VH-VL binders against Acid phosphatase 1 (APS1). Designs and how they scored, part 8

Target 1, 240 residues: Acid phosphatase 1 (APS1), of Solanum lycopersicum (Tomato) (Lycopersicon esculentum) (p27061)
Amino acid sequence: TENLNSHVFPRPLIIEYPEKQLRDELKCTTWRFVVETNNLSPWKTIPEECADYVKEYMVGPGYKMEIDRVSDEAGEYAKSVDLGDDGRDVWIFDVDETLLSNLPYYSDHRYGLEVFDDVEFDKWVENGTAPALGSSLKLYQEVLKLGFKVFLLTGRSERHRSVTVENLMNAGFHDWHKLILRGSDDHGKTATTYKSERRNAMVEEGFRIVGNSGDQWSDLLGSSMSYRSFKLPNPMYYIL
Below, E stands for the ipSAE of ESMFold2; O stands for the ipSAE of OpenDDE; V2 stands for 0.75 times the mean of E and O plus 0.25 times the DockQ between their complexes.

## First folded at step 4 (VH-VL)

Design e38 (framework fv_lerdelimumab; at its last look DockQ between E and O 0.01; V2 from the best seeds 0.00; counts 0 for: pae E 18.0 > 2, placed apart)
Fold by OpenDDE, look of step 5:
Structure e38 (fold): chain C 240 residues (1-240), chain A 125 residues (1-125), chain B 109 residues (1-109)
Amino acid sequence: as target 1 above (240 residues)
Amino acid sequence: EVQLVESGGGVVQPGRSLRLSCAASGFTFSSYGMHWVRQAPGKGLEWVAVISYDGSKKYYADSVKGRFTISRDNSKNTLYLQMDSLRAEDTAVYYCAKDYYYGSGRYGYYGMDVWGQGTLVTVSS
Amino acid sequence: SSELTQDPAVSVALGQTVRITCQGDSLRDYYASWYQQKPGQAPVLVIYGKNNRPSGIPDRFSGSSSGNTASLTITGAQAEDEADYYCNSRDSSGNHLVVFGGGTKLTVL
């Protein structure tokens, strides 16, 4: 469906094979795979035919198992790192769908089927009641114990700093070195650009970005990439 | 400040032609679709036509199809409505409006977020 | 082409809540937009999408949808809310065609 305006973000493409009657489940499974491997981008909403699939994935055991695997591997990596004595080794975490789960919000908004509503999402954010992703909290605590400096780098607006801090603390997250949100000067930047610039600044300050955890490729890619990055699954939305 | 200003309205006889203009300012005109909407005296709003951001797509209401032509000049930040074969029922205040739409189908959201003050077109013998 | 229907007139007492409803098949496929028009003025967008208010629109205005209906609700009507209200959506026959409801005249008593 075409937009009358210049900025169009289409739905993810699903290749159809008329000679084969493929089930929607298979179509959506393969769709998710190529999405998570960053082979389909950008996209605005999930495919309509994948609404039930995404829902079942997000609320079912699959999502949890994948989150657990990624977090476990990240933890093992963190343990294997020989940290310097200068306290300059850093682990970066995104917030949304990385440390905090917005699944309660998306359960009311068709799990990515609906076009993102910034007003409604802001209302949700302002409630400050997003639950922690359990495995991420575990990893978070582990990296702190090991001696990493933790940076929180989120696409949330600076106007939501207080509520974000409160939410994080209530969810069990503590003792981060720095929480970075979007300021007025960051308006209009892609997430990749914004987060790259912030990482560049860290490196310029003398930090070593050893680990980076995020649910979006825009959390991980760009300049000053981490020694190792960990992509958490999120088929509900894509942020450029 | 975002602003739309219509011009070109007036009194014209049936069967004649009239061209309306809409000058846009305060936003990137070339990035947005634009609408014409009219309102007969004492009546409701009636959608007339829409043109895509680059002018490649045009759509019309059945009531004006074949008689009205929507166009734009992005270099001048101006929207136009050429009205031919005017009828008495075309008498109305004509508004230009900026399109606002994201997404696809029911899972997108949209609106006309900027309106001009309108220009009156009176078709009378 | 799709049609949107509204009650031609409704009234509300000052400080009370009123709901204006729009009905049409296109609303099954598209969100509605709502416009306020005061006498002698151009329409103003007051609600779009699921429940979004443009800047400058009071929070007493809200939107909802169900089935083939969309509703504009004013919670705590003010005298200044007396106006005509129009619903709008894309046409079900094509996502580029636009249709308006007949409008509802709101009187604040």
Scores: ipSAE 0.049, ipTM 0.528, lowest interface PAE 2.3, mean pLDDT 90
Fold by ESMFold2-Fast, scan of step 4:
Structure e38 (fold): chain C 240 residues (1-240), chain A 125 residues (1-125), chain B 109 residues (1-109)
Amino acid sequence: as target 1 above (240 residues)
Amino acid sequence: EVQLVESGGGVVQPGRSLRLSCAASGFTFSSYGMHWVRQAPGKGLEWVAVISYDGSKKYYADSVKGRFTISRDNSKNTLYLQMDSLRAEDTAVYYCAKDYYYGSGRYGYYGMDVWGQGTLVTVSS
Amino acid sequence: SSELTQDPAVSVALGQTVRITCQGDSLRDYYASWYQQKPGQAPVLVIYGKNNRPSGIPDRFSGSSSGNTASLTITGAQAEDEADYYCNSRDSSGNHLVVFGGGTKLTVL
């Protein structure tokens, strides 16, 4: 229109930065940031140049401090919620890299640098010896004490129900309302679709998903999302 | 060596029955789902049926539902396809195929990683 | 309904890159797998879980997916890659149906 012809749109002002190449530590820090913000396309293995970075992060204070912070923020949120008197308020926990740590397995498999080997990982799972993530165990106990129903929603197969129950109990987890694993009908589904369908079923049963803790965006996104989601870091692998 | 060997194919007249077998070796048969997939001469692949590792779940393509029955005998490492009320359009090479999914549960990966050589079923007079 | 659409044919010059695509609504929710079939032979799984290669499959094969589309890429195509390629996934309706694409015939020039 003629009125728009009188308006001169200014040239965009763009912030400028030094042009020097960043060191690999900064490249890997920024790689981890884009991974954790879900800005990176689905990927299979960590960048080789970031192998030392990821190892140091996973076994060092960085990972510990970040999972502690996520647990603390989730706990504060949980305390702030006025639960209904019907016992229908739910907290969902993913299992792998959320409640149980597979770091003993990944320490022998280069912390995400090796292509995932489902046969070798299955042998590890069948040992039933994955340790608890201490900050998640604390959060778990806290939400139970506050009166939440806890649902465990895992991509693990129904074939591993027995060993998963044993591992969880030996790691200090108990009194969950349901443990949901992948059945034959869930074969071939992306984790996002599978977990969304399980959350849809919970909502249709009358549950309110107040909180949801997971290490993958596929644990948190999709349909029937929780009122608040809490994402634990995991730079070792990506699940769609 | 991981191997699947189909048998039982042949020439049958429309309306009759035929049973295919698939003998598995070299892997823990009872740990994997199994599929039947067919291919009409000069045409593409068409999925027929699947059975879960323990035999508790069975699913069929709409084109064969009510006529075909998939089954397995884990003690014999053998998969079966009972084909009833055969039609001319059932003419195809029938492959048995092993699910890739091992049961770690971490990913819901889908794929058929081991295939038999196929057995030809011809439905004609 | 649950249908996977592939172009029926594609050509690539020796040593060049080719992308074979598969499109269907089920690919939003289910992993795709890819199969190579040469005349008179059984299919061979080349990609599963969108972008995983079975042991023995050359590095030049890779998979990707976005939305309702899955792709098989062959970088540096070789003569032995000449074959029919099929995508495979599950039905989005959730009744455990499995579907194959119509297949793409790859000719290596």
Scores: ipSAE 0.336, ipTM 0.720, lowest interface PAE 3.9, mean pLDDT 88
Fold by ESMFold2, look of step 5:
Structure e38 (fold): chain C 240 residues (1-240), chain A 125 residues (1-125), chain B 109 residues (1-109)
Amino acid sequence: as target 1 above (240 residues)
Amino acid sequence: EVQLVESGGGVVQPGRSLRLSCAASGFTFSSYGMHWVRQAPGKGLEWVAVISYDGSKKYYADSVKGRFTISRDNSKNTLYLQMDSLRAEDTAVYYCAKDYYYGSGRYGYYGMDVWGQGTLVTVSS
Amino acid sequence: SSELTQDPAVSVALGQTVRITCQGDSLRDYYASWYQQKPGQAPVLVIYGKNNRPSGIPDRFSGSSSGNTASLTITGAQAEDEADYYCNSRDSSGNHLVVFGGGTKLTVL
C-alpha cells in the first residue's frame, strides 16, 4: 500500500496482464531453473512447449555465458586452494557436456525433445568429432598448471576408450592423470552409483577430491563428494 | 606411415662427443614430445631425455644430466641428442621415440607409441 | 626417484593366461605403459594409460592397476608373445623423469 498525490504523480495505468499469458511466458524459464537446481523428478524429454526456448538458449549466447561463469568461478576456487605437497589433490571432470559438447548431435535430435537413443548416440560418439567447450578447456589447462591431478570420470563405455581419447586429444585436452569409463562391472548401475563408487576408489587410494566439474547432479552427488562442486548447465537431458 | 630413423652412431673414445639425429616422418612432428631411450648390450631399457613438442621444456635422467643435450628443429622434423664427455657406460643402442600425446612433453606422459630402429654408440678406448 | 620392480622371468603354457606385474610408488599416481621387445628389435607399445591398446595390438593384451602395482595380462598366449616386457611410468620424485622397470622375460611353453 502507497499513499499517492494524484496532482504530482499521474494516475497509474491500470495494467491487466492475462494470468494465462503471464504463466505461459514464465513457464520455460521457471522450468529451466527447477531443472538446474535439481528439483525435478527424473525426466526423459524437455517439455514440448519449451523446445524453442531450449534451442535459443543452447545456440544463442545464454548457454555460453553460463558455462563461462561457472568455469570462471571454478578457476578462482582452484587458484585459492593450498595444494598438499604429496601430489594427491585431484580435480575431476565429466566428459560429455562438460569438456566435449554433443550439441551437434542434439541439434539433429531437437535439443532434447526426442527420447534418448543410445544406439544413435553411440554412432555419434564413434565419429570422435565432438568439439571442446572452450571455457572448460581453459579451466582444464589452469588446474593442470596449478598442480592438480586431473581425473576424467565419464559414463561412456570402455569400448569407446580409444575414440574418446582421440576426440579429447584433437579437441585440445591432454595430460589427464586417469580416464575412467564404465566397465562391464558397471552394467545396470545408475550414473550416481557408478560415479560414487569410482570416487570411493579414488579416496581409498589416498586421493583428495578437491574440485569436481560436471553437467549432471549425478556427476557431483553421492559418496566421496568433492570439497567443492561446479555444476555446468545442461537442460537438454537428465541422467539419474 | 609414421617413421623415426636415427643416425650418427659409431665408435668413439671416452671423453669425446657425438651427435645423434632422429628424422621423423608421417606425423605432425611439432605436435608431440620426443624421447631418447638407450639400451646397453644385454641390458634393459633406460630412459635418457625428453623434449616438449615446442622445445620449451627438456628433462634428463640423472646419469646423463650435464653431459647430454636434447634439442629439436621443428622446421626440419628432426630430433637431436648431443652427447658430450662420453663414458664407457654410455655404450648402448640409442632409440628415439614419439610420445603418444598430442602436445606432450610439458607435463604429461602416457607412453611412447613409435620407436626408431636405433643407432649403436660404442665408447671404447 | 623410485624404481619400477618386475620379476625377471615368467612362463606360460601356450593358450593360457599370464600376468606380468610391475610395482613402484609412482604407480599410485601415474599410469603404467607396457612395451614388448623381441630380440634384435625396437620396443613396441602394447598398453598405455590404464588399459588402452594402440591400433594393431591384439585384444588378448590388457592392463590393470591397483595401489602401487600395475599388471599386463595376456590371455590365450601365443608363441609370438614370447618376448621381454617392460613397464614404464613417471617416477615418484615429482619431477618429469621417466623410468622403466627391469623387464620380464616371458617364455611361452
Scores: ipSAE 0.000, ipTM 0.427, lowest interface PAE 18.0, mean pLDDT 86
ESMFold2 (binder alone), look of step 5: mean pLDDT 89; pTM 0.932

Design e39 (framework fv_lerdelimumab)
Fold by ESMFold2-Fast, scan of step 4:
Structure e39 (fold): chain C 240 residues (1-240), chain A 127 residues (1-127), chain B 109 residues (1-109)
Amino acid sequence: as target 1 above (240 residues)
Amino acid sequence: EVQLVESGGGVVQPGRSLRLSCAASGFTFSSYGMHWVRQAPGKGLEWVAVISYDGSKKYYADSVKGRFTISRDNSKNTLYLQMDSLRAEDTAVYYCAKDTYYYGSGRYGYYYGMDVWGQGTLVTVSS
Amino acid sequence: SSELTQDPAVSVALGQTVRITCQGDSLRDYYASWYQQKPGQAPVLVIYGKNNRPSGIPDRFSGSSSGNTASLTITGAQAEDEADYYCNSRDSSGNHLVVFGGGTKLTVL
């Protein structure tokens, strides 16, 4: 099928754009957009030229407005769902940068410009003082009131189960059905594979994954995906 | 200084047993999984076994399963490999190696990679 | 158990870029790590967790992966990079087994 005759007279065959010098600001805005749409190859640190951009985004109104929007949309979806009578409708939440903010840690580590140091990050985790993301706490409470079972699915190690429970409860999160962390059996797996396998297990057990909230595409993609997924922004790091 | 030192290698006859030790220093031994990897003369690397940070989980290559036992003593910062029913095919340099994964991590460190290696100890199974 | 395949040998001219490739179904689900081994020496980790470089490893070493393939790239190869290179990963059966590739001998011309 061709429509060649319609292109001969009134319009060019290829869309033309005015050529113009790019501002530095646009380079980092487009980089972040490409990151958040899963169009960038896996990466280790943010571009050096975007360090100020990422910091300003994370500590400014941009980040807050976007997480508020995502949580509001998730809440509207949750209200629209007719739950089954068997108590098997599930909402999954990732923990880091979804329910708990590690921004105090990343503020001392250049918001993604430094190569991740897992030993230093774990010292932060062991303090058990990560604050709640307010919009996610509101969504969490709302899905519980609507009758969803909440599963917390985190890449954190089983070694940190006790401090993670304490931090979550102190931050205002209660009444989850199950908290799933990486066991030694999950060692060596990508986050996508690990989280897919845990979702597969939920489905095999008879649960319906109605919603899933996370800040990484690896929280959301793979097998046994939720009916709807909600991705919070995170330009500071990438997890495969 | 982060270091691993193997010992216990030597010449042994087929069907006999040998125990290898690996002394760790310079890092928090109890926070990391540990591996044994071997290399036959002139051949490539072959993974042998892994033990979790707390010793609760152990996994073995099919070629050694049922004959070799990996263990650790976190109070002594020492890793062991008990090798039973040795065969000529077990002749190799045996390396102990520290896993890259810190068992407090939930990010970037969930790898079966090995960042610190000992110098190796030679095991020769010959009659 | 999964198998990881590497070409047994590859050559590169001094100062040029070379890519060493590792293939296997396990690489769809698990990260590859890369090791350099010189004769008579223990292996040295050069890349882990897809593209993480240990302290002290030159920035000319980088890792990448796509589908069932992982690659180690050396940009601007030096004479001292001549060595055997091994990839490793977990098996695709989920049995917690670790598997090494057969190794690639890099010759710097």
Scores: ipSAE 0.037, ipTM 0.583, lowest interface PAE 5.1, mean pLDDT 87

Design e45 (framework fv_cixutumumab)
Fold by ESMFold2-Fast, scan of step 4:
Structure e45 (fold): chain C 240 residues (1-240), chain A 126 residues (1-126), chain B 108 residues (1-108)
Amino acid sequence: as target 1 above (240 residues)
Amino acid sequence: EVQLVQSGAEVKKPGSSVKVSCKASGGTFSSYAISWVRQAPGQGLEWMGGIIPIFGTANYAQKFQGRVTITADKSTSTAYMELSSLRSEDTAVYYCARDTYYYGSGRYGYYGMDVWGKGTTVTVSS
Amino acid sequence: SSELTQDPAVSVALGQTVRITCQGDSLRDYYASWYQQKPGQAPILVIYGKNNRPSGIPDRFSGSSSGNTASLTITGAQAEDEADYYCNSRDSSGNHVVFGGGTKLTVL
């Protein structure tokens, strides 16, 4: 029943910013930041007001500079690691938007503004013509040269194994230890659950997951995480 | 195979709170969404909210914002739904359900609730 | 009010085809899932993601979607199909679940 208005309390210590009108350009930069930091709830399409922003980011210098930086930092980390003599130090790469770019497909589908169409995307995948991300190819070659075993861990279905192998080899990727795709028993699993289970199997087999590169938090989070994770940007879509 | 086991029926006074539990078996609890859906006598299904334990963040339907709190304890594989400031209109069966996700490209989507608890009857009477 | 609209009741004769419809603007962007509920029981998922059947659901159940409308079709209805049917989907944000009001199916 005490009225706290009778007590004079110090003003709370809160950082103050000048009041400014929000600019439309900053709204989409802020949206991308919360997406890339995993602060936004699960989502299916980009905001319509950010369509131009996402397009300019994906085809412009922003995306290139950020994937270059992620790959450079991963390469420096890889060089700093003392590998064991047992050949069990592993680097995991996701495939889509990590090693291979689906930008040709997304350029015809508004860079994330359209609801995902699995039939149309599968037709694109079956062409086997996705280009390599150059900075990821350089990192891939670097970790192989350093003596890492490379596992490719993709949410693509086993039915796409043949075309995925062909696409990867034509894009310049060779000499992986294993390419792991979703089998029939993985139907209905989130990417986080599926990739966690496959990493659990690697650890159970005696491998040490030293590095892991992916464009989604679902490539990186869960159980049996790598010693270090490297997240490439992807504002076009979200995978749980 | 995952099963969801809910806590027993509750009888509450108006203005009180109720907390319903939903215990999952197996190892898929943390990576799947757990949704709470209620059904008043003779009425349809109404989504209250859900949580994806691995993200630690809950989403709530606008109607229940400020009154409902959904939490998850990964160590016990249990999700909770607490509803405060109870009214007679809150008399309903409360279900927990596991949401499924898209498979193909690995792309996320809420595609359906494939495993359901048997429901917890909450009666609010004065 | 519901953001997804269903007719409250439909009837079908044994062995005939029935279509149950769900309408809402969010269906332009998100597919509907369908649930069967019998009295005193929890709902059962019968169709998800436009036209996918969970394991154990008979092939007589199918889904379709066009514009702002999603439909559940039961081809060759059986007595055991008598139940309430609910659609659900996402709201415009994609983050919240919305259920339709439900359709009571009577098999004559």
Scores: ipSAE 0.018, ipTM 0.473, lowest interface PAE 6.2, mean pLDDT 85

